VH-VL binders against Putative hydroxypyruvate isomerase (Gip). Designs and how they scored, part 8

Target 1, 264 residues: Putative hydroxypyruvate isomerase (Gip), of Drosophila melanogaster (Fruit fly) (p36951)
Amino acid sequence: MALKFAANLNFLFTERATSIAERIRLAHQNGFRAVEIPYPEGETSDVVSAVKETGVVVSLVNLAFDKSDDQLRFGSTSVPGSEKLFRSQLDATIDFARQVNCGKIHLTAGLFKGGQESDYTKTYTANLKIAADSLRASKMIGVIEPINKYAVPGYYMNSYSKAAGILADVAADNIQLLADLYHLQHLHGNVSKTLEEYKALIGHFQIAQVPHRHEPDVSGELDYGFVFKALQEFGYDGWIGCEYKPKTTTVEGLGWVSKLGYTL
Key: E = the ipSAE of ESMFold2; O = the ipSAE of OpenDDE; V2 = 0.75 times the mean of E and O plus 0.25 times the DockQ between their complexes.

## First folded at step 1 (VH-VL)

Design T07 (framework fv_spartalizumab)
Fold by ESMFold2-Fast, scan of step 1:
Parts: structure tokens; sequence; C-alpha cells
Structure T07 (fold): chain C 264 residues (1-264), chain A 126 residues (1-126), chain B 113 residues (1-113)
């Protein structure tokens, strides 16, 4: 019944350490039992070591990416002409996820850089069908995430209705929706109705306050006392990603957990 | 041993349609992309399209998109290529080819056509 | 569409000589994920299907003689036969499978004197 929380290491402990492996140790030292991480290119063995040392759960790994390319830095799933790249990045991510016992991969879409949007949609749908089969063979779930334009201008997967249409076309039960409440509020608002409408598709949650993407207890547009009660009633039994920008330091901001009646 | 066996030679008139088959054996048919490549007499190799038999996902060269259909039958491990509205320029040897995949350093990567059918000679003439 | 340009069009050499073939790509074929170049070399003899020789630009297919080798990265690739034998008379094609549509070079014909 109690909600459980994962530290998203793209956002948390970045003020303390540059390496993902050290951020895993810091999250563990500060009471987190679970983490969400990007694909740790150049430090995979160090990250595996840190996971073994700490015993943390890795609840989500983002798809491997090409840091040197502005479009592909945000994923390859939708990008026409990157079909081979997507397959190799997916397989590398699955292999790493197996090493850290992670059952869920975020299939990052990439940026729309012009041309026909229908070509991106065709590529995205085909790649998600391929991902469904590869992930199913490894007993894993893939998630797709609608992201707002203020966080990532030009991100291809930018709408909940678009996501629902694509998921219907993919028709795979192991490809699901990642509902990030920060993005959801910016894209659609009306959180209760939006969660109700997309409930059957949702396989993962992430949280942050709106509009500044800070801690859940910071003053803002979302009432997390209400929202967390709604997530309990939803029956979500996975880890909730804490994907927020600390207002000061990560540790100083953790008071919301106990204030709202939870533990890490 | 991987083997791809294609159907026999075809003689067609302009405007007719062609259907050729490629039967795979010696491997798990649904785990590998199957491609179609043609070669006109005295000319180079030209990629037409492919299919992943596991989910029937297909890709085509735009010049064939409106005339070519590629399908696969999992139960018989057979891929098919149909080409409609035939012209004399479609006279060629048509090959099926399996695209290899390999696990290397944490990656599965496709990398080449490691097995080819024997080819099907197609003549289109009035 | 990625264009592959092979040179020379024809090589006529004697047994024991070194053959060097070029293949140039209009775009980089280096996959950022696995750091492999998606370039393949095939041998085709008259009346036969192509035979795989080299994949990932430099990896020799099992059973292919060591005199065949490949090198290069990105857009510039070389295929070498270190000591030509009579049975090596054939047309050699490079191919990219980096991006759809897959494309082939126009071929280099190797003739043995």
Amino acid sequence: as target 1 above (264 residues)
Amino acid sequence: EVQLVQSGAEVKKPGESLRISCKGSGYTFTDYWMHWVRQATGQGLEWMGNIYPGDSDTNFDEKFKNRVTITADKSTSTAYMELSSLRSEDTAVYYCAREANEFWSGYYSTHDFDSWGQGTTVTVSS
Amino acid sequence: EIVLTQSPATLSLSPGERATLSCKSSQSLLDSGNQKNFLTWYQQKPGQAPRLLIYWASTRESGVPSRFSGSGSGTDFTFTISSLEAEDAATYYCQQDYSYPYTFGQGTKVEIK
C-alpha cells in the first residue's frame, strides 16, 4: 500500500558528484532504496559495482544515446534513418539492464528536426514493435514519455493523445506510458481526468512540482498530498521516480517524504 | 547449415505481376531479416526491400514501394516477393538474402547478407 | 539515400600481385552505439549469388582466406587482396546497411592476366 520512491540520478545528487556510480552511493547513503539512471556510457562496470555494493534497485534505465548528436542525444526511437542505431542501442541497454536486474527501459524518442512528421511516426511505431519483441524475450517493459516543450524543445513524443494513438497501433502489452506529472501538468493539466483517461496505458510514474520542477512540497500548481493519495487509489505498485531539480541541495530537500507520510 | 531455396524462373508479359518465394531452413526463420535484391543483366546489385518474419515489419526502396509487396509465412519458413505492373526493365535475377546478426560487446547488431538464395531469373518481354 | 562510389571500375593484374579497391560513402557509416562501420564487401562470380567476405569494414567472414582484408572508417574504405590468385577473378561490391534504403557500390571488376 505505501508508495515507494526512486532517486532519478539525472537530477538528484548532480550537485555532489559527476559520475553515476558515485550518485548511486550518495542516494543509498541518504536512504534511497531505488534509483533511475541514464545508460551509463563509459562507466557501465563502475555502475554495476556500485549497484552490487549498495543493494539498490534500479527501477528504470533510459535508452543508450549518442551524446555527440543534438537530435539523437534525446533518443533514436522516432528518428528516420536510425533504425540500425536504435536496434544496437536497445540491445546494449537490455544487456546492461540485465546486469543490474532492471526490468524497465525508457525508450527515448529523439527530436523532430524537420521533414515529414509522418516519417517519424512510422519509424517510431515500427521501432516500438521491434522493442516490444526484444523486451518481451528479456521479460522487460518499455515505456514512452510525453515531454513538454519547455523541458525539451522539439521532442517528438510531445502529447498524451499522440502517445495513446501510437500505443494502440503498436498493440503490445509490454510497451506502456510513463506518466511524469511535471510534464503532464504542462501538456494537459486536469491531472485527475488525465490520469483517469490514460489509466490503462500507464506503467510508470515520475514526480516534480510545477512550474519550476522542484520538490513535491514546494509551493506550486500541484497538491502532492492529493496526488499521492490518487496514486495509492490507482493501485500503482512500482517505484515512483523523483525527477526534480533540488531547490538547494538534494539532501536538504528530502523533508517532503516524511512531511507527506512516506519513507524512501 | 543455413539454406535459402527460391522458386523457379519466370517469363512474364508487361503489365502482369510476379510472385517468387524463398524458403529458409537450418535456422530460426523468425529471428532474421530477409531481404530482396535484384540484378539486371550486366549491371550491379539493387536492394528492393526487407521483412522481419517475426512481426511482418517491412521496408522498401521508394522506387518499388507502389509495386512491391513482401510477405512471410512463419509456418512454412517462406518469404514471398510480389512485383506488379511489370515492365521490360524488371528483367533481372532476383535474390533473397538473410541478414546476419551477432552479439558483440553488449550489442546485437545486424551486419551483412551471410546467406543468399540461388536467384530467380525473371524475363519480361512482349 | 547513401551513395557508395567504388574505384577503380576494373583492375587487371597478375597472380601474386596486390589488389586494392576503394569504396567511398556520401555519409558516415560509423554506428555510434557499437563503434562499428556498417560496410560489407561481397565477391560475385558470373552466374553466382554474391559471397560475403568482410563485414563491419574489417571483420573477415569465417572460412574466407586471410589474403582478403578490409580497412577504413566513416566515409573512406579499402578492400585488399594481398596476393591475388586465379580464383579471385570476380566483381567485388561494397554495401552499406547503416540506413534504409540499403545501397551497393557499382562494383570493381578484378581480372587475372
Scores: ipSAE 0.000, ipTM 0.394, lowest interface PAE 17.6, mean pLDDT 88

Design T08 (framework fv_spartalizumab)
Fold by ESMFold2-Fast, scan of step 1:
Structure T08 (fold): chain C 264 residues (1-264), chain A 122 residues (1-122), chain B 113 residues (1-113)
Amino acid sequence: as target 1 above (264 residues)
Amino acid sequence: EVQLVQSGAEVKKPGESLRISCKGSGYTFTDYWMHWVRQATGQGLEWMGNIYPGDSDTNFDEKFKNRVTITADKSTSTAYMELSSLRSEDTAVYYCARDIYSSGWEDAFDIWGQGTTVTVSS
Amino acid sequence: EIVLTQSPATLSLSPGERATLSCKSSQSLLDSGNQKNFLTWYQQKPGQAPRLLIYWASTRESGVPSRFSGSGSGTDFTFTISSLEAEDAATYYCQQDYSYPYTFGQGTKVEIK
C-alpha cells in the first residue's frame, strides 16, 4: 500500500495557531488527510467539531496528562503513586478517542524521578495490563514509545530492549511498539536491523530527520528515500506520524513529500 | 449488606509480626480496591497501602516499605495485612476500607471495617 | 508526598450555628482528564471507624444529611455544616486520593457547646 502521512499537531502548525482545533483545520487546508494529537484538555468539543468539519482521520491520541506536574506532563503510566490518576486519564482518553473515531492511544510513560526503577517497571507493566483490557473493550490498541534522553531527559521508557521485555510480560496483542525513527537513531542506530528485530511488535511509525528533529529530507543522518522503501516493503499500512520541528514554517517545509515521490 | 469484618484485637511484643484479616461480603470482592489505614494512639489517620484483589496489584506508603505485606484470597473474599518488626509506635487501631467504585478513579473509602486494636508492649 | 493542612484545629460552636472547615493541599488535586478534585471528607466519632461524607470535593455520599457540603477546587477546599446538630460533634478529616501515597489532613475537632 502507498505510504500515508499524518501531521503531528504537537509539532506541526504551532507557528500558525495556538489551539489544536485550528491546527486540524490548517493541516486539512494544506493537504493532510490525517492528524496525531495530544489529549485536547479544555477544547475536546472544539476538536470534535474540527474533525467532523474537515473529515480528517485521527490516527493517534496521546494519553491525557497533568500539565501542572513536571513528572506527569510526560505521562503517568510508569509513575508509582499515580495509579488512580493513570486509570482516570486512560478512561478520559478512550472516551475522547471514541468521539473522534481514533483506534490508537499512545500510553506516555512519564519521568523516572528517583526511588527504585523496579517500582516503575512494576507500575508500568500493571498499568499496561489494565490498559490492554480497557482498550480491547473499545476495539482500540495502545502503543508505547522508547524516547531518547536528549528529547526528554529522565523519560522512563528509554530502550527498545526494555520495551520488548515489558511487552512480553504484558502479553497482550493490543499493546504494541511505537517506532519513532528520530528516537530509534539516537538510541540504537542500525535502523534496518533494529526495525527487522522488532518488526512483529511495531504498530505505529513516526518520522523526523536526525540529529535536529527537522523535516525527513536529505539533510541528515537518515536516508529517508531508503527508509520509506523499507516501510513499503514491510507492508506497513497505517498512518506515519510527521513528528518533526519545522525548520521555518510547516508549509514551507513540505517539499520533502513530493521530492521523495510521495503524497500526503 | 456490604460489610468488612476484621480479626480481633492483638497484643504483641517488639520484634514480633502482626497479621490481621478483613473479610468482605455483599459485593464482588475482586472488583474493588481494599485499603489499609491505621490510627496510632492520640494521632490522626495514616494510609498504609492497598491491593486490587482481582490481580493482586499493591501500593504502599514508603515509610512502611519492607515491613508491610498486603495480600488477598479471592476464594474466601479476605484481605490480609502483615506488619513485621513491630515497635511500640505501631500501637494503633488498624482499619481496612473499600474504594467506592471499581474503576478506581472515582475514589473514596465508602465501607470500613470495625477496626483491629493492636498493642505493642514489652 | 502531598501534604494536607486543616484549620482550625478545634472549632467550638452552639447548635444551629454554621461550621466552616478548611483543607489546603500542597499541590493541585484537580484531575485534568475527568475534571474532578480527588478530595474526600470523613467524620470520625470516638471509638468508631471513619464515615464517608463527601467525595470529589463536593459530592455527598448517599444517606448523608444535606446540611453537610463541600466546595473548592485545586488546592483550597472547604467543608461546611450549615446548621450544627449535637450529633455532629466529631473529628473531621480531609483525604486526597489523587496520588500515592494517599494522605490525610491532621483533622479538625468540632465541639458542640
Scores: ipSAE 0.000, ipTM 0.390, lowest interface PAE 20.2, mean pLDDT 88

Design T09 (framework fv_spartalizumab; at its last look DockQ between E and O 0.09; V2 from the best seeds 0.00; counts 0 for: pae E 9.1 > 2, placed apart)
Fold by ESMFold2-Fast, scan of step 1:
Parts: sequence; C-alpha cells; structure tokens
Structure T09 (fold): chain C 264 residues (1-264), chain A 126 residues (1-126), chain B 113 residues (1-113)
Amino acid sequence: as target 1 above (264 residues)
Amino acid sequence: EVQLVQSGAEVKKPGESLRISCKGSGYTFTDYWMHWVRQATGQGLEWMGNIYPGDSDTNFDEKFKNRVTITADKSTSTAYMELSSLRSEDTAVYYCARETYYYDSSGYSPEYFQHWGQGTTVTVSS
Amino acid sequence: EIVLTQSPATLSLSPGERATLSCKSSQSLLDSGNQKNFLTWYQQKPGQAPRLLIYWASTRESGVPSRFSGSGSGTDFTFTISSLEAEDAATYYCQQDYSYPYTFGQGTKVEIK
C-alpha cells in the first residue's frame, strides 16, 4: 500500500515496556517497520542498539527536553531565557538522530506561562531559524506541531494559522508543519479543505481518532477510510505516525490496519 | 474551574445498598478517568475502582469485586458508585477523584488525582 | 499488591521548623525507561478532601508553595516541608499508581504547636 505507518512509542507499547529500546523491539515484533520516539535521555546507546538489531526506520525524534521543569517539559523552542538550553538540546537531539539515521526532528515549543506572548514569538522564530541552519547541515528537517488545549493546556504552538504565520517568518524550506489529525480536528476541523489549505507547509502526519485519541477504526468524529484516501490523494510518501492511546492494549488494537485495507 | 460535587451523607443498615453520585463540571467529562476512594474514620485512604466515562470501561480492587459497581451518565456528567451488602466496616467518607494524565515530549505517563470531590459521609450501623 | 509504609505516625513541631516524612514501598516504583517514580504526595486538612502536592516523587504541583518538596527513588521516598506554616497542619499521604490496585500509605499527621 502507498500509505506506511510508524508506531509512535510515546503512546504505543507503553503498557508493555517502560524502556524505549524494548518498545522498539515490541513494535518490530508486531510488524511495524518504522517508529517515532522521544529523545531517549539516559538510554541513548540502548536505543541505538535496538534500532540496529531490528532494522526499523526512525521516522521522527522529539527534541530533548527538561522533564523536571513544568514549562520546559514540552520543549524549549519558544521559551524566553532558555535560548542556550534550546541550542544544547537541539545539538544533543541532532547527534542522536544521526546515530539512528533519523532525518526529522519535532521541535517542541514549550508552555506559555505568562508575560508578553510577543517575547515567546520572537524567541520561537529566532530559534527556528537557528534550527533550520543546524538541521540543513545534517540533511534533516524540523517540524512544528499545533497542539490543542485539552491535550496540553498552555502549549505555545496552539493554532494552524499561528503556525503558518511563523513558518512564513522563518522562511526556511526545512522547517515544516506536523499535521496531527487528532489536534487538527479539535483546532480547525474541516479536514479535506484544511489539508488543501496547508498542503505546501505539511511535512509529517500523525493520526488518532477524535475525541478520545484511540485507534483509527474506533467510533468517532473522523472517518479514517475517507481520511486515508485523502492522504493518498495528497501524495504523502513519508511515514504516518500512529500517535493514539490504545483503548485496551496496543496489539489488540492493531486490527484497524487490515480492516481499513493497509499493512504496517 | 474544575469541580466535582458529590451527593449528601447517608445512614444505612447492614445488608442494604449504597449509591453515591459525583457530578463533574468545568471540563470534558468523557476525557478523564474518574476514581472512587474511601476513608474510614481515623484511617487511611483506600482505592476502590475507576471508570472511563467515554466508553464505561472499569477497573476494581479485588477486595470489593462482588459488591462495587461504577457507572457514568454522559448526559448529566455524573459518575456513580454503588456498594451492596453493606457491613459496619463500610462506614467511611467516600470520595470521587478525577485522574490527570501527565503528557510531555515523551508521551503519556501515569495518572494522579488532581481534583477531588468534597466527600460523602456514610454510616453503616445496626 | 504494593504496600506503602509511612513514618512517623505523628510529628509535632513549631512554626519555622523542618518536617521530614518517610514513605517506603514494598517494591520499586521506578519506571526504568523514563526514570520516573510513580509516587504521589497528598495533603489532607481536617474535614477536607486530599490535595495533590507532589507527583513523580519530586515534581511539585503548580500553585504548591516551594517549601514543599519530595525526593527519593525506587522504594525509599521522603517528603519535606522546609519551614512549617500554621496552615500546614494536616495529614500527609503517599500513593502509588505504578500498578492496579492503586494503594496509599497510612498517613503522617503534622501538628503545629
């Protein structure tokens, strides 16, 4: 099939294993050829070994982050006063991405915690321009993702129009939009026309059913039979991240793939 | 903003059944697990079970297995806990608590009880 | 089932003093992958429902004063109030959500003289 799917290990197999390395092995064992992973703080070498052992493609790595800080646990890209931290986290993430042959990094924005929003926008735009240069040197792209307030209250990058404006200001071909259809439906809806409107900006897709963020075949607001045909018509040839909360277990929920006419 | 409001105090006899309500407001009721926790007078907290109102999925502590039923009514944003075959040992304050899942760049993490109802005092005496 | 044991049962201290509370688990609460300990601390004042203070052993909930802190890993955890205020008179409970059934410690009562 034209569409190809990656297991997002932030969400899948978390009920089976705590280590990212073991979740990579579980994804491989269950038919996935590709994975999306968080920056594997404290287990970098184990993850590199698991990737080499399984042969999976790493299609996306999320920016390294500070899990001990409320504002920074969702990234540092927009956060004023964290510019040096952002550069350090970006460099670490690029180094790791090279080791697993991953060409795409999700530049997580961080939380808006008051003050002037214009200061966050200036920081974000400046940091994305720096990221564009660093990533281009490594033949990588960066993606930014509008995230809805129910999933992450206070997340700085919280609308598609805001993302489009910032991408225009950054003006770098290797900084692109991550269209997560779960967030897209909550924030914008009107999936077919929204995909047409933002087509030139989109560099990555993720999927989950709305409103509960479960498997694509679960009853909900999105008809994934239709949506997947729309993605085929879009001409997307990258890996589609399965970023959903398993309703029961990851493996029990995988029937949607064959049910909708696809393979992993 | 987020509020959990429980039904009023109850006095019961051994062998009777108890039904307590917990009405959520200020958030999307179907998006969060609702838990039930009890506390006997002068004692610690005891987890009884939970429900995901979006699909009515439930989990229970084995010690309550044949006596506890947890349900949710989406139209009224209300969760219910029913406890049957009451004993004097069931005398306690019963709380509902809304789970909050942690989400960061590494994904979803274990939940903890950010919001609690005010409690319902239940006395079971002969 | 995971058993949580808290000590001491009661602390009686004056305003400005440090309170140190212990919580011990019958098995490790450490997630080896993400290095988070699935241990939460709650404050319960007389006549009130519990209030979340600390999650993942050491992360302070938003709006909770900086005098409250948590530490520890695996099976041994500590909750500290660096300088007691009169408002801190309460019972403090640890809880694990590492696995079902969720369990709580028996509580430590903090009294202000």
Scores: ipSAE 0.015, ipTM 0.449, lowest interface PAE 6.9, mean pLDDT 88
Fold by ESMFold2, look of step 2:
Structure T09 (fold): chain C 264 residues (1-264), chain A 126 residues (1-126), chain B 113 residues (1-113)
Amino acid sequence: as target 1 above (264 residues)
Amino acid sequence: EVQLVQSGAEVKKPGESLRISCKGSGYTFTDYWMHWVRQATGQGLEWMGNIYPGDSDTNFDEKFKNRVTITADKSTSTAYMELSSLRSEDTAVYYCARETYYYDSSGYSPEYFQHWGQGTTVTVSS
Amino acid sequence: EIVLTQSPATLSLSPGERATLSCKSSQSLLDSGNQKNFLTWYQQKPGQAPRLLIYWASTRESGVPSRFSGSGSGTDFTFTISSLEAEDAATYYCQQDYSYPYTFGQGTKVEIK
């Protein structure tokens, strides 16, 4: 199947755009049919309007988060003592996702800042079980993402084997793995075999070149010509998030799509 | 600790070419943009161009595009700036400076010139 | 390209006084998505390379004394030295890192009288 690419709006169109809604319009104007967005705190109605006006697919929404707290600015799902906050954030995110017809929520783990890691694992597992039930009621899935320590120091979910173990304990078919190939290469390497190993768990993909997190076609550790063919053979029919730092501007950097044999 | 060490002062005649080196240490040389900035006597700072040593991609201010060549040698962690067809107006102190990338949940932020070379004084006179 | 205009050109003050410097941009430097202003302040003493003081308009670099501060948003930015010390005699430059070509203001020279 042909691969489908979504613009991650934490990264793309940020050089000139002042809001998530404006970035949605820019992504649409530049040929993207889909986007990934953070929970759009403070602009939910404008984003709903922009999605309706453009018809873009919202392929992923990040869980609402607390920017004012050092530990919670990358999510709350694993953080002991924040269980009521997590539930409130999940409810708000599901409500927003419903309004834009988004079926996937990234359940961002949060930071380990001290205390017992086992308490974080217990909180994470319990909150993921609760999320599984709430998401199923809305016909949505949740995804969890292993993130390398150089990108987000202290991020709780930092290992594919840890993620697989936790998913086994959660035992819900609608809580799945987000495979960001940038992080996957940093955490494991051997991309082809790692994708085969975790195939049954993976429900979403994101891409960037390694090590500098720029466009897929810049010089780097991953041959995206090969990797994209591996993703087609994988049988993934969802959206692939383009989560990379434009080396110059978003639009100037889009040449990789046609160069590698794809279309937006 | 990050250090940028430039080649020494030079005296040139009009029409000659200039080549300045900048050796980076204490960091991964290929992971950061290296910039060239000059300052004529008693004047402000003027950005000339840059290079990303990881893939040798470059950008130049239009004023210098036809006279400036910027290169990098990954094996020695050294960037080079060449300025051809020198004129008396090219008399300046030339700096290399490293850009820093900051990253958080809000996305990518190119930041600032955190580290500067010591400067290379170049005098162009007949 | 983005033009940065600094004022005043020269500021002559006594130790202990407050120095206030302005930098105005021809275009907004605010990225509302991350709410950062891509405006940086440098100090340069004679014969030395510039020294980074403040980035994102208001964030002090590590090791920079608290008497240095920055404020402003969009197109209008201010740099302040709350209580001037003799060692603060220097030229101060603003710089935008919003887009290429990166550009600098023409500088404000701070003199101690």
Scores: ipSAE 0.007, ipTM 0.446, lowest interface PAE 9.1, mean pLDDT 88
Fold by OpenDDE, look of step 2:
Structure T09 (fold): chain C 264 residues (1-264), chain A 126 residues (1-126), chain B 113 residues (1-113)
Amino acid sequence: as target 1 above (264 residues)
Amino acid sequence: EVQLVQSGAEVKKPGESLRISCKGSGYTFTDYWMHWVRQATGQGLEWMGNIYPGDSDTNFDEKFKNRVTITADKSTSTAYMELSSLRSEDTAVYYCARETYYYDSSGYSPEYFQHWGQGTTVTVSS
Amino acid sequence: EIVLTQSPATLSLSPGERATLSCKSSQSLLDSGNQKNFLTWYQQKPGQAPRLLIYWASTRESGVPSRFSGSGSGTDFTFTISSLEAEDAATYYCQQDYSYPYTFGQGTKVEIK
């Protein structure tokens, strides 16, 4: 199977473009057929216009979040006491996703800032169940992502085993695991066997080199020639998010695609 | 208010071991890397290593890797630095320092040492 | 490791004069993703811990007087005190946290005549 790559616009095309809408246009100009985006607070209409203009697929949208709150800036889904906020954010994100015909939402967990982790687990599970129902009604999928401490210190969802447990409890087929290989390597290593172990749960992939989170062809811990072949064998037919920091510029770094024998 | 409070001055002989503590308060201890930096008398600053108290992950300068141990006790919000096989050259003021993160919607990045302990004077002499 | 070289070793100036300190890095400290340089300037007075003055090469820490400033990008950085005051007598260090091991410059001692 041919691999498909999406530009994560939190990381790519950020050098000269401050708006998500502009980054969408840049991604399109550089050959991307799909993009991953954060919830475009304050610029939803512009993003919708850019998507229509370019025709790119929005492969993933992150849940709406509160920038003004240190604990909630990375999501409210797991944060005890923020259930109402989560519901509001979920509804807003779903509404936006519909406008851009996006069928996949990253349900960001938020930060663990003290207290009992079991309370976060309880809240996260309950909110994910709510999300499952809401997303199902819209024919959407939710994904949860284990994130390492080097990227997001204190992030609640920081383990694949934890994720598996949560997903088992949620017991909804439209809530799945986002496997970011950058995070996976930092968290657990043993990438091939870990992917095999959690294969049935994975619904989305993202990539970056380790440890510096640059392009796949940059020297690092992961052999992406091997990894991409593994993903092909895995049978994943969705978009792979390019969530890496360009070593120089986004455009100059895109040579990895052809170097490794793929196309956008 | 973020505070880092270190243990008191130490006098050691060559070959002995040193253990210094650094207690953090006013922030979530497990969420920030704690670093150790030393400064020999009249000399510059030298980074030794760090620890992430959340999971006790550590990094070291290769110069100290074989002699230094860094640990953290989450229950007391205290980081420890142990230096073995002490030499006269280890005479210095030792600092703990907490780094500050920059963050946006996509994640965190390490930035700089905004918070420092008061320092621990260590004298190694025969 | 990334080596930071500061110059001059010592700078002796009178009150009111401009102090210019250099820090050169053996590697670029610029993060292309966010366009930030991971270069920090500290002030240290005798018997005290270092004090953060400038981060991201040019951003002044809260509470730091406006006479302190930083500039530069990539491998060449400059720290400036526009008008020296007596209290500015100290050693100034640059530091990188771009990659492990973190490293400091050897420092520039600023003396006030």
Scores: ipSAE 0.018, ipTM 0.527, lowest interface PAE 6.9, mean pLDDT 93
ESMFold2 (binder alone), look of step 2: mean pLDDT 90; pTM 0.921

Design T10 (framework fv_spartalizumab)
Fold by ESMFold2-Fast, scan of step 1:
Structure T10 (fold): chain C 264 residues (1-264), chain A 121 residues (1-121), chain B 113 residues (1-113)
Amino acid sequence: as target 1 above (264 residues)
Amino acid sequence: EVQLVQSGAEVKKPGESLRISCKGSGYTFTDYWMHWVRQATGQGLEWMGNIYPGDSDTNFDEKFKNRVTITADKSTSTAYMELSSLRSEDTAVYYCARSRYSSGWYYFDYWGQGTTVTVSS
Amino acid sequence: EIVLTQSPATLSLSPGERATLSCKSSQSLLDSGNQKNFLTWYQQKPGQAPRLLIYWASTRESGVPSRFSGSGSGTDFTFTISSLEAEDAATYYCQQDYSYPYTFGQGTKVEIK
């Protein structure tokens, strides 16, 4: 089938609504059939209501986070000494994901804030093994995402090679790679060969133009006419997250969908 | 912390041109619009135009369109406003101010300290 | 172009009193999609740049004291200071970012007796 797109609500419709629940309604009103959302701390019941009201698919939920801590607001999975917090956040995220029928959680890594990097890797691998078991019991998939240093300085999961090594050590079919094309181009480039090399590990895609993380049809380093054909050839049948910064408004920027020959 | 620091006061004669700068720090310069707003002595605020430094897209109030030029230098995180064919009514304090990249978020959350410009014959 | 009209021009009150400022728009500033009004309030003290207080007609900027509030929708907006402090002596401006060119009201000067 044709490619299908989800609105990432950490990026889209933020100019029109502060609440995630309201952004779900706005995405639906503008033709989106699916959304990606952060864990909606303080508004979980409102979000469940908005999902039920609109009928949108929730294709990805990010792990619950600690907004009071600079390191932990970007996740807890890699952070040494946070095992109990990680388990608590994972359990809360799984419970919420069940309520919105979401089968996929982004296990955000957190920031490297000093100490030995090997301690972070040991913590990350152990926590991913724990997550694999908890998610499997709920028939869910977890994904990990290499993120570039310009977008999130100090983010622990910052390399495709590192991700592949860790996934091999975790050895769980339900822990997979989130390939964000914006991050992939900054970190590695060679999009066609990189997708070929990591194909067996990839379980989710997100898109944005490089280098400024705007709409796919904005002038930049990536040819999305080519990229989208590559994703079709890849055989990806899930939702593609639109995780870009609208150059003007979300709605004004949506012309790329029809311009490139697709529908939402 | 976010700061916008503007160049110093200017004294000009009618017919000359003005160029003032606004240096941003403490944020990703290319991710925010930079606006220029002026205020004549004892008068209200007047929006002149804006630039998105990431790709140099600009918008202007039509009354300034033929006299104003707004540019940005990404390497120094500095925006510039140039106003040509100065008239005495261009005497004002000129401010830079930033907003987010999306409509509805164009409210000005940080402002420069202002640059006083006097145009007299 | 959208014209914003503020009233009164000047308001002189004692500390502890309630200040009510009006801003009227020549056309609706209400976004039909999410029902947000693209109307912002700024405070400007003599010799200083304006300071953001309220956006979307009623949302208070982080760090702004709770005594400042905004209300209204469409064309009629109100800014309120529930209990004036000496430091609130300033000119207050409303602004629209609904359409280009962005425009400001003429300002209301709040004086403390």
Scores: ipSAE 0.000, ipTM 0.383, lowest interface PAE 20.7, mean pLDDT 89

